VHH binders against q989t9. Designs and how they scored, part 16

Target 1, 279 residues: q989t9
Amino acid sequence: TTRILGVVQLDQRRLTDDLAVLAKSNFSSEYSDFACGRWEFCMLRNQSGKQEEQRVVVHETPALATPLGQSLPYLNELLDNHFDRDSIRYARIIRISENACIIPHRDYLELEGKFIRVHLVLDTNEKCSNTEENNIFHMGRGEIWFLDASLPHSAGCFSPTPRLHLVVDIEGTRSLEEVAINVEQPSARNATVDTRKEWTDETLESVLGFSEIISEANYREIVAILAKLHFFHKVHCVDMYGWLKEICRRRGEPALIEKANSLERFYLIDRAAGEVMTY

## First folded at step 4 (VHH)

Design v2 (framework vhh_8emy_2)
Fold by ESMFold2-Fast, scan of step 4:
Structure v2 (fold): chain B 279 residues (1-279), chain A 119 residues (1-119)
Amino acid sequence: as target 1 above (279 residues)
Amino acid sequence: QVQLQESGGGLVQPGSSLRLSCAASGFTFSHYWMHWVRQAPGKGPEWVSSISNRGTYTNYATSVKGRFSISRDNPSKTLYLQMNSLRPEDSAVYYCAKEGWYYGSFDYRGQGTQVTVSS
């Protein structure tokens, strides 16, 4: 299950220097079909060490630094100090910008295996959240988290300041006790209280009112609106797919209904290697 | 307390017309999609027609398309089904239904009105 594995002390000066390099870097357009707004990444280590290798596949060799990865000395030190180099399969920076999120989804559906996916939080703020099923939580700066990416989940940033995570994919056969090294115990926390608003009949009716205006021209924008609601209301992150299907059913256009079913299948149920979702 | 009360059914000959009405109360009628559903003896319920909350969009089952027309009057909180060119296979109890919160669900339906088409 998704949990904190440990905490590391971040050297703010050295981190700031690496983040300045990243701010001038080109972020990947791969997996943009999962983005609602500016959710993007860049590859620091991958199978080939080539910057143009941007898709994740199952492979059995230690990851090699990309040219971008080679230019980030502090992030390399964090990787080498806190993870076993031989077990790393990918390392990337994921950036979520203002009012963006990743669409609720399950990972690894197109793969013949899975990874242990770990997040080291580099930069964040109080308006950044992760979600998993019915739950919402915050990952704090310097924390290392195991993310159970096979479960439905999302992440968002609702602040002008971006969220930056170092995301490390580790070979899937390792135990969670083996993946993070030289880490401190997480600080004690007060019990987490879900302060999101209760879901009401009036809110649902307002959402389903999109049936009066939905078309091919605004479909992606409406999907992005629906994808963000679970960060602010006590609903399951995948409830948006039920709302979308009902919106399209009420509109009564077969093409829109088919598209809604295709989105649910692609993000939650099944997708082929190399498949890309089109709206 | 949601209430839906259908009227306008009866015994008619093939080729005749009927207009069904449904009087709604206990909810904000203008905020909900409304449906007509029918059930013939020995058969499951069959969806007949739907209308959006403002009347902008309408949908019909293939079996009634071109013969039936759904409409609503939000000020009077009334739903209508105009049935033309009636056939024996249209014989059923017709129910007015308020849209539920999920695809294909109805959170309330009325007592129904019987339509019998026979020669």
Scores: ipSAE 0.000, ipTM 0.118, lowest interface PAE 19.3, mean pLDDT 86

Design v3 (framework vhh_8emy_2)
Fold by ESMFold2-Fast, scan of step 4:
Structure v3 (fold): chain B 279 residues (1-279), chain A 119 residues (1-119)
Amino acid sequence: as target 1 above (279 residues)
Amino acid sequence: QVQLQESGGGLVQPGSSLRLSCAASGFTFSSYWMHWVRQAPGKGPEWVSSISNRGDYTNYATSVKGRFSISRDNPSKTLYLQMNSLRPEDSAVYYCAKEGYYESSFDYRGQGTQVTVSS
C-alpha cells in the first residue's frame, strides 16, 4: 500500500543549483491529457537516454541518463546513491504549478505490467497534497514514498510555489524493502487529521448545477473544476466522475453523456498503449 | 480488502416485488457512489441504477425507471434496490458495485444475487 519508505538528507546548496537548471529546462507536453492546469514533467532517465523519449512503456533494461539528467549532478547522484541503478526504468521530475493537479486516475492500465513507483520529494510546501481514494496526505521534503499508482489517486499544488518530485519507476518484481537504499528510517507519526470540509447535499446540488451550462466548449474547464474539489472536501477522488456523468445526464445531450463515460473508462478502467484522451 | 455481499434474490412471479441488499465492508461506504448492475445469461452487463454517496441523488436505466428504487443506509453500510412490478426481462444476476463501472470494478463487485421472474 502507499507508504513512506525512508528519508534522505538533502544538500540544500547542491539541490538549489539543480533546481535552477530545471527552472530553465523544457518540460514535456506528453500526458497533457492528465493535466488540470500546469502539471508537467521532464525525463532524467529513460529506456533510450534520448531526451525525445517521453512516454512510459514496459522495458527490461537499466534506464539511461538523458542529456538533462547528465546536467543535474546532484539529482543524478541522489538516483545512484538511493536506488539500484540496474532496476530503474524511468526517472522524471514532475512539477505541479499554482492551482494545478493531475486528474484522478489509475496508472499502468495501458501496460502489460507495472512499475514500483516511488517519489523523492525535492521541493514542496503545506499547500501541496497527494490523494488516494478517500485519503489526503502530505509528502515532506526529503521523504521517499511508495505510491500505489494502481489505486485511484491525484496530486495537487495550491501555492504560488511549485511542487517538484523526483519520480522513479523501478522494476515491478522488486520487494518494497529493497527499492530504497542508504536511507534513514522514517519517524513514527500520527495519522494525518483530515481537515477538509464536509461534503453537503447543498454542495452537491451546486456542482450538479453545471448541467445548465455544460457544453463541448467548456467541458475541459468543468472537468478541471470537478477534479480539484476532493482536495478541499471529504470525498473520494473519483467522485468527480459520478458528478460529471450526472451533470451530463441532466443536460440530456447524448454526446456529452458518452464523453463522460469515455473519460471514466480512460482514466480508471482501460486504455490502449499510446491512447490519448481528447476533450 | 473491499468486500460486497449481495442478498435478497429469488424466484418470483411476474408483477411481484423484491428488495435486494448489499452489505459493504473494507472501505468508507459513505464516501462512494454505489451502483446496481445486472447480467442476464448470454448478455453483457447492464447498468440498472446509481445513488450518490449521501443518497440525495439517484439515477435509473430507462428499462427500470418508475419500477425500481435505489436507496442506502450509510450507518449500516448497506445499499438497497427495491424492485416492483417485476417482469421476465428483469431476470438476471444482480451485482452491487462501488464507484466505477462493473467490468473495471472486479475487486469491488460481489458474488451477485440471482433474480428469476418466471411466467
Scores: ipSAE 0.000, ipTM 0.136, lowest interface PAE 18.9, mean pLDDT 85

Design v4 (framework vhh_8emy_2)
Fold by ESMFold2-Fast, scan of step 4:
Order: structure tokens, then sequence, then C-alpha cells
Structure v4 (fold): chain B 279 residues (1-279), chain A 119 residues (1-119)
């Protein structure tokens, strides 16, 4: 299950220098079908070491630094100090910009295996959240988290200042207690409290009112609105797919109904290697 | 080094008002989402209200909506909860808490301030 593995002390000067390089870097258009707004990434390490390798596949060799990865000395030091180099399969920066999120989804569906997916938080703020099933939580700067990416999850940033995480995919056979090294124990924490608004029948009916206007022309925009609601209301992150299907059913257009079913399948149930969602 | 110190509680009659304060130190206060959480004897913690770092976003539990108002003064590093029309069921220890919070709870929480609403 998703949990904090440890905390690292970040050298703010050296981190700022690497973040300045990243701010000028080209981010990948791969997985843009998962993006609601500007959710984007760039590869620092991958199977080939080539910048153009942007899709995640299961492979069993130590990851190689890309040209971008080679230009980030502090991030390389963090990777080398806190993770076993030979067990790293991918290292990416994921950037979430203002009012953006990744659509709720499950990872690894197209793969023959899984990774241990770990987040090291580089830059964040109070309006950045991760979600998993019915839960919402914040990952703090310098924290290292195991993210159980096989469960339905999302992440969002609702601040003008972007969120930047270093995301490391580690060989899936490793023990969770071995993946983060030279880390400090997290501070003791109080009981979790979910501060989101209660979901009401009135709110549901308002959402289902999109059935009056939904069409091919506004479909992606409506999906993005639905995807963001669970950050602000006490609902399961995948409830948006049920709402979308009901919206389309009420609209009564077979093509829109088929699209809603395709989105649910693609993000939560099954997808083929290299498959992309279009809408 | 992070400290949260609540104050302003007391014994009051139903229908009265109280303003709770939380003095924060040891972190960049304006960067953190702040919460008020209460716990009555024998019950689990109940979230009461939250406010974003700039104060642009506030939220309230249904049980207190329309009666309580959360605010903050970032220059003085102080969080407030204005409680109006107090009811016996509002009796609890009130805690100030700072995000980030995780699946395992808030990173920082104060000692609390007792509010008792009794005739």
Amino acid sequence: as target 1 above (279 residues)
Amino acid sequence: QVQLQESGGGLVQPGSSLRLSCAASGFTFSDYYMHWVRQAPGKGPEWVSSISGRGDYTNYATSVKGRFSISRDNPSKTLYLQMNSLRPEDSAVYYCAAEPYSWSGFDYRGQGTQVTVSS
C-alpha cells in the first residue's frame, strides 16, 4: 500500500540550479492521453539512455542516463545516494502545472510485470495532492514515497506554482524496505483526516446535468472537469467514470456512450502495449 | 522546531461565541494548508475547517457550516477559528494542524485548547 519510506535533506541551492535547467527543458508528449491540463514528464534515465525513449516498458537492465539526465548533477547525486543504481529501471521528472491533474487510472495494465514506483518530492505546495481510491494525501518536500500505482490513483496541482516530483521505477522483485537507502525516518504523524466536502445528491444531479450539453466537441473538457472533482469532494477517484457513463446514457448518443466505456476500460481495466486513448 | 500553540478555549453557555487562535512557528506558515480538528471524549478526531496558504480557499464540516469562520494572518503566523452560536455538541478539545498531511495523518499538531459548552 502507498506509504512514506523516508525523508532526505535537500540542498536548496543545488536543487534550484537543477530545477532551472528543468524549467527550460522539453517535456514529453507521451502519455498526454492521461493528462487533464499540463501534466507532463521528462526522462532522466531509461532503458536505452536515449532522450527519445519515452514509454515505460518492463526491462531488466540498469537504467542509463539520458542527455537531460546527464545535465542534472544534484538529481544524479540524489538518485545515486538514495537508490541502488542497478535496480533503477526509469527515473523521470513529473511536472503538474496550474489546475492540472493526471486522470484517475491504474498503471502497469499494458505490461507483463510491475515496478516499485517511488516518488521523491522536489517542489510542491499546499494545493498539491495525491489520491488513491477513497483517500487524499499530500507528499511533502524531501519525502520519499512508495506509490502503489497498480491501485486507482491520481495527482493534481491547483496552484500557480508547479509540482515537481522525481519518480523512480525500481525492479519489481525488490523489498520495499530496501529500495530507499541513507534516508531519515519520517516524523511521527497524527491520525489522517479527510478535509474534502461531503458528496451530496444535489452535487451529483448538477454533475449529471452535463448530459444536456455533452458532445464530441467538449468531451475532453468535461472529462477533465469530472477528473478533478475527487480532489475536492469525498468520493472514490474512479467515481468519475460512473458519472461520465450516466451523463452519456442520459444524452442518448451511442458514440458518446461507447467512448465512456472505452475510457473506463483503457484507464482502469485493460490496455495493450503502445495503445493510446483518443477523444 | 515546528510549534503550534492553540488558545482561546473555555467554558461558555449555549449560543455564545469564542475565537480560537493558533500561533505557529518553526516553518513557513504561508506555504501550508491549515486545519482545525476537534476531539470529544471517547470519540475519534473530527475535521472542522481548513484554509489554504493564501486564504483563497476555505472549507467547513457540515455540522459547523454557517456558524464557524476560519481565517489566518500570515504576517503574524496565526490561524483563527471564530465560533458562533455554540452548541453542547461543539464541546471538544480543538487542535490546530498543518499540512502536509499524509495517509498517516498531519505532520504537525498542537496541544489543543478545551472548549466546553454547558448550561
Scores: ipSAE 0.000, ipTM 0.142, lowest interface PAE 15.9, mean pLDDT 85

Design v5 (framework vhh_8emy_2)
Fold by ESMFold2-Fast, scan of step 4:
Structure v5 (fold): chain B 279 residues (1-279), chain A 121 residues (1-121)
Amino acid sequence: as target 1 above (279 residues)
Amino acid sequence: QVQLQESGGGLVQPGSSLRLSCAASGFTFSNYWMHWVRQAPGKGPEWVSSISGRGTYTNYATSVKGRFSISRDNPSKTLYLQMNSLRPEDSAVYYCAKEPWYYDSSGFDYRGQGTQVTVSS
């Protein structure tokens, strides 16, 4: 299960210097089919060390720094101090910008294996949240978290200020208790109070009212609206797929119904290596 | 603060063997690739060998491949270089070095005093 592994103290000056380099960098268009708004990443370490390698695959060798990765001395120091270099398979910056999220999904479905996926929080704010199943929580600056990415999950930023995480994929056979090193223990915390609104039949009826207007022309926009609702209402993050299917069923257009079923399959059930979802 | 202390050098005859050690402190030893670099009198530094943090991967310069073996003991934070079939051209001060990912092979972080190896008849 998703949980805090430890806490590190971040040097804000040195971090700011590296983040300034990142701000001038090209972020990847790979996995844009998972983005609801501006969710994007750039590769700091990958299998080949080539900047153009932007797709995640299972591989057996220590990750190599990309040219961008080589230009980020503080982030490299964080990686080298807190993770076993031989076990790193990928290291990326993931940026979620203004009012964006990643669509609720399960990871590793296209892979012949999985990683231990770890987040080190570099920059965040009170309007950034992660979700898993029925739960919503905040990852704080300097926290290192194991993200159980095989479970349905999402992340969003509902602030003008972006959320930036250093995301590290570690070989999947490692012991979770040993993947983060030289970390401080997190203080015991009470569970975050879930302040999301209760889900009501009236709210559901309003959502299903999209059946009156949904078409090919606004499909992606409606999907993005549905994907964001679980950040503000006490529902399971995957409930959006049920709502989408019912919206399309009521609209009665076979192509829209087929698309809704394809989205549910792709994000939650199965996908082939190299498969991309188009809207 | 990175501290590296090399030892095991000496004066040996051609064809002899020697084992160098490097005691490391001030960083998480098992997380870093470690390297042996040598510098002969009047010449620039020459990379000799590299080993990954867990010891899974090793690399060697063409001039030493088949004769030298790099290894590490992470519990004791020690790097080793087993040198066999030594030749006069192996005479140099040997340094162990920590590699940050953002340096090329010429940018190794040498923090030790080095250990002198002299191969002479």
Scores: ipSAE 0.000, ipTM 0.134, lowest interface PAE 19.6, mean pLDDT 86

Design v6 (framework vhh_8emy_2)
Fold by ESMFold2-Fast, scan of step 4:
Structure v6 (fold): chain B 279 residues (1-279), chain A 119 residues (1-119)
Amino acid sequence: as target 1 above (279 residues)
Amino acid sequence: QVQLQESGGGLVQPGSSLRLSCAASGFTFSSYYMHWVRQAPGKGPEWVSSISGRGTYTNYATSVKGRFSISRDNPSKTLYLQMNSLRPEDSAVYYCAAEPWDYEGFDYRGQGTQVTVSS
């Protein structure tokens, strides 16, 4: 299960210098089909060390620094101090900008295997959240978390200031006890109180009212609205797919109904290697 | 209902070979990454080996690399562990485990099979 593995003390000055380099860098358009708003990444280490290789595939060799990765001395020091270099398969910066999230989904469906996916939080704020199934939680700056990315999950940023995570994919056969090294033990945290609103029949009917206006022209925008609701209401992150299907059923357009089914299959059930979702 | 049933354990002498089997039912076997894990008396569980759904990727713990080989037969829904050059240190209960690609997020474990290596 998703959980905190440890805490590191970040050198604020050196981190700021690396973040300034990243701010001038080009972020990848790969996996934009998962983005609701500006969720984007850049590769620091990958299979080949080439900046042009931006898709994640299962491979069995230590990751190589990209040209961008080579230009970030403090982030390289964090990677080398806190993870076994030989077990790293990818290292990326993931940036979530204002009012953006990643659509609720499961990872690794297109892969023959999987990774242990770990987040080191570089920059965040109180309006950034991760979700997993029915749960919502905050990852704090300097924390290292195992993300159980095979479960339905999402992440969002609802502040003017972006969220930046260093995301590290580790060889999938490792024990979680071996993954993070030279870390402080996390303090016992009080359980986070879920302050999201209760879901009501009135709220559901308001959401299903999109059936009166949904079309090919506004489909992506409506999906993005639905994807964000679970950050603010006590619902499962994948409930949006049920709402979308009901909206399309009420609209009565076969093409929209098939599109809703295709989204649910792609994000939650199965997808082929190299497949992309367009809608 | 997900079920995993291990077999093939027993008492053997050092240097012997043994083949473990795990019969799976109740799920789409070929969609799951499969593992062998072992637990010796007084020790925590130790991951031994894993194999991807199609069998393309295999991995091994350093302690067994070169001596053990993992394989699977998807049509018969069976996972195997071929154990060669067995040592007393390999004595443990061996479990197969399924790592889900599906929505449930559970690691399924069988009841285990005992392997004892002693002279």
Scores: ipSAE 0.000, ipTM 0.127, lowest interface PAE 18.9, mean pLDDT 85

Design w1 (framework vhh_8ghr_2)
Fold by ESMFold2-Fast, scan of step 4:
Structure w1 (fold): chain B 279 residues (1-279), chain A 120 residues (1-120)
Amino acid sequence: as target 1 above (279 residues)
Amino acid sequence: EVQLVESGGGLVQPGGSLRLSCAASGFTFSSSYYIGWVRRAPGKGEELVARISGRGTYTSYADSVKGRFTISADISKNTAYLQMNSLRVEDTAVYYCAAEPYDWEGYDYWGQGTLVTVSS
């Protein structure tokens, strides 16, 4: 289950220096089929240490710093102080820009194994949220979280200021108790209240009304609208796939129905290594 | 206009308590800010005493005040507080409220400071 592993006190000056380097860096176009808006990443450590290696695969060797990774001294210090270097398989920055999210999905479906996926929050704001199944929550700056990425999940930023997470993929056989090193216990929190709006029959019918206008030309845009609704309404993050299928069924166009089934399969059920989704 | 206004300082006897307040205007504590209390005593450097994230999900304290001071924030009032208990003579200092955006170097906004004097 997704949970906080610990907290790190971030050095504001040194972090700002590294963030300035990242702001000038090129982010990867890999996995853009998962993006609704600008969700993007760059590799700091990977299997080869080559900047052009951008896809995640199962491998058994300690990750090597890319040229970009080598140019980020404070982020390297954070990685070395808080994680076992030999157990790291990937380290990357994930940036979510205004009004963007990653489509609700499950990870590792194309892999022959899985990782322990950990987020260290570098830069965020209260309009940034993570979701998992029926739940919505906020990860705070300096917090280290285990993300149970095999469960349906999403993340979004609905603020003009981007969200930047350092995401570390660790060897899957490690114990969660051993993954984060030299961390402090999280402070006490008041219970998080889910302030999302109740889902009503009227809201559902409004959403299903897309059946009157959906076509190949607006499909990706409609999918992106549906993907964002669970950040603002008390629904399961994967309910969007059911809505999309019903929208397409009502429209009655076989190609659109087939596309809806293909999206559900790709993001939630099964995909091949190297497979990409096209709209 | 962006402003931080401190209040609550004063003279107190050893073992006493004070509550400092920091009211913000022109920006919100719930939007990408850390709020900290920094003190400066005569003959000493600056010390970050306590820090809280805008949503209260993270707090930290200097070792010198752990267990005695508590930082909190009331988002609806856009105000941060420092509850100071079991005060000692060495806590005598000017206390500054400071706000730091998550994406900026150091503390971006500072208050004017409020004097806390602990003496008999």
Scores: ipSAE 0.000, ipTM 0.096, lowest interface PAE 22.1, mean pLDDT 84

Design w2 (framework vhh_8ghr_2)
Fold by ESMFold2-Fast, scan of step 4:
Structure w2 (fold): chain B 279 residues (1-279), chain A 120 residues (1-120)
Amino acid sequence: as target 1 above (279 residues)
Amino acid sequence: EVQLVESGGGLVQPGGSLRLSCAASGFTFSSHYWIGWVRRAPGKGEELVARISNRGTYTSYADSVKGRFTISADISKNTAYLQMNSLRVEDTAVYYCAKEGWYYGSFDYWGQGTLVTVSS
């Protein structure tokens, strides 16, 4: 299950230097079909060590540093101090910018296996959240989290300041208790009070009112609006797909209905290796 | 008013075949064709057996029926079908045609149901 594995103390000066290098780098538009706004990443380690390898696939060898990865001494020190180098399959920086999120989805559907996916939080703020099923939570700076990416989940940033996570994919056969090393134990946390608004019939009817205006021209924008609602209302992160389907059914245009069904299949049920969703 | 009318149920011997039909009115499959077949055996819960969308290009099946049942739709007739082959005693159930509702895997409108009995 998703949980904090440990805490590391980040050297802000050294981190700032590496982040300045990253700021001048090209972030990938790969997986842009999962993005609602500016969710983007860059590869620090991958199977080949080549910067142009942007897709995640199952492979059995220790990840190799890309040219970008080689230029980030502090992030490499964090990787080497806190993870077994031989078990790393990918290491990426994921950046979520103002008012962006990743669409609610399940990972690994296109793969012949899965990874242990771990997040080390480099930079964040109180307007950044992760969601999983019906739950919403915050990952704090310096925390290392196991993310159960096979479950429906999302992440968003609703602040002018971006969220940056170092995301490490570790071989799936490792023991979860052993993947993070040289970490401080997390302090016991009080249960986070879910301060999101209650979902009401009035809110639902307002959302379904998009049926009056939805078209091919505004489809992606409406999907992005629907994807963000669960960060602010007590609903399951996948409820957006039911709302979208009902909006499209009320509108009554076959192409829009087919698109809604295709999105649900692609993000939650199945997808092929290399498959890309278009809106 | 949305209506779903099932037909094709009956008594069949193990190993036999039946084809169920679901005629829809009050909506069209070209515009509202996320349709499923759900069964309920006496004393048991509901099981989603088969589901069809995307002009019939996306289908899914419960593991219990995969390879034996085939779902299809005729858009021009506004009718969905469930072809059931190699029937087993445990397939005995009332089979409902259902139009998917607002949430993933939920169905808002149900037909009356058609009984399928597999016995010697």
Scores: ipSAE 0.000, ipTM 0.134, lowest interface PAE 16.3, mean pLDDT 84

Design w3 (framework vhh_8ghr_2)
Fold by ESMFold2-Fast, scan of step 4:
Structure w3 (fold): chain B 279 residues (1-279), chain A 120 residues (1-120)
Amino acid sequence: as target 1 above (279 residues)
Amino acid sequence: EVQLVESGGGLVQPGGSLRLSCAASGFTFSDSYWIGWVRRAPGKGEELVARISNRGDYTSYADSVKGRFTISADISKNTAYLQMNSLRVEDTAVYYCAKEGYYESSFDYWGQGTLVTVSS
């Protein structure tokens, strides 16, 4: 289950130096089919240590620092101090820019196995959220979270200031109790209050009104609009796929209906190794 | 407190049919994205034979059973089914109902399984 594993005290001066290097770095276009707006990443450690190796595959060797990874001394200290180096398979920075999110999806569908996926929050603000199933929550700066990426989930940033997470993929056979090292205990938390608007039949019919205008030319834009609604309304993050299918059914264009079914399959049901979604 | 209880196994002749049922308690199918049937024959590893999404929208099958087995679910009754037609001796196994929702690399078993024996 998705949960906080611990808290790290971040050195803001040293972190600021590394973030300045990242701001001038090339972020990957890989997995851009998952992006609604500017969701992007860069590799700090991967299987080969080559900067051009950008896709995740299951492998059994300790991850090697990329040239970018080697240029980030504080982030390397965070990785080495808080995780077992031999168990790391990937380490990435994920950046979400203003009004962007990753489309609701499940991970590992194209892989022969799974990782333990952990987020260390480097930079965030009150308009950044994670979602999982019916739930919305905030990950705070310096927190280390296990993310159950096999469940439908999303993340978004609705602030001019980007969100930056250090995302670490760890060997999938490890115990969660052993994954995070030298961390402080999480503070006791009150239950989060879900302040999103109630979903109504009137709101649903307004959304389904996209059936009057949807076409090949605006399909990706409409999908991105639908993907963001669950951050603002009390709905399951995957409900957008049902709305999209109904929109396309009402429009009555076979190609659009086929595309809607393909998106749901790709993001939630199954993917082949190396498969990408085309719009 | 999560439980999956399998039923419907038994002895059947080659070419026969059986319908397996899986009743869930302690969670709802909507809480998990995949519900599936996994089988294990004596001396063999586990094989995922069929799975269905939590809304019943998508199904997938192992090549060994495709065209012969059909998975379905009644979400309101929190029950999944495996309709097994044209049964073969090779289908003899213990069948487990399993859910996905963990970071572990495979489905978990919550029930004791139900034995299916195909022999003449």
Scores: ipSAE 0.000, ipTM 0.229, lowest interface PAE 12.8, mean pLDDT 86

Design w4 (framework vhh_8ghr_2)
Fold by ESMFold2-Fast, scan of step 4:
Structure w4 (fold): chain B 279 residues (1-279), chain A 120 residues (1-120)
Amino acid sequence: as target 1 above (279 residues)
Amino acid sequence: EVQLVESGGGLVQPGGSLRLSCAASGFTFSHSYYIGWVRRAPGKGEELVARISGRGDYTSYADSVKGRFTISADISKNTAYLQMNSLRVEDTAVYYCAAEPYSWSGFDYWGQGTLVTVSS
């Protein structure tokens, strides 16, 4: 299950220095088929240590720092202090910009194995959220979280200020209680209250009204709108795929219906190694 | 010891119905799991026909069975079900129950399968 593993104290001055380097860096367009708006990443450690290696594959050797990774002394210190270097398979910065999210999806479907995926929150604000199935929650700055990425999930930023997470993929056989080291225990939390609006028949009717205008020309934009609704309404993050299929069914265009089915398959059911979704 | 045991298969005429059951032991559906039904027909590859989250919050179906099959789970009994309606000759297959832990990719636990034959 997705859970907080610990808390670290971030040195804001040193972090700001590394973030300035990242701001001048090229963020990868790999996995842009998962992006609704500007969701993007920089690879800090990977299998080869080469900056051009941007895709995630299962491998069994300690990750090597890329040239970008080598230029980020504080982020390297965080990695070395809080994770077992030999167990790291990837480390990257994921940036979500204003009004963007990653489409609801399951990870690892194209891989022959799995990782333990951990997020260390570098920069965030109250309008940034993670979702998992029917649940919505906030990861706070300095918190380290296990993200159960095999579950349907999403993440979004609905603030002028971007969300920046250090995401670490750790070999899948490690124990969660040993993954994060030299961390403070999280303080006691009250149960999270879901303040999203109730889903109503009026809202559903509005959503299904896209059937009047959906076409090849606006398909990706409509999908992005649908993907964001679960951050604001008490619905399952994957309900968007049911809405999309009904929208396309009502429109009655076979190509659009087939595309809706292919999106559901790709993001939730199965995909091949190297497969890319095209809209 | 983790086990999935299927039951409910058998011979049925076209247009008929069957309910398959999958009883789990050695782990609980109240933990985060996906439970799936995968079939393998003679001369064909494997097809994931239905999937449900362990809490029942998410379901998905293959296009070939959508509207005819319904997957459900009873967390208290640690049992998943596949209700198969309007069965067709092409639904003839061995049906496997499979479970995927949420922290892992793919299905790690498999039953031995139950045969469903749709004929005559």
Scores: ipSAE 0.000, ipTM 0.173, lowest interface PAE 14.5, mean pLDDT 85

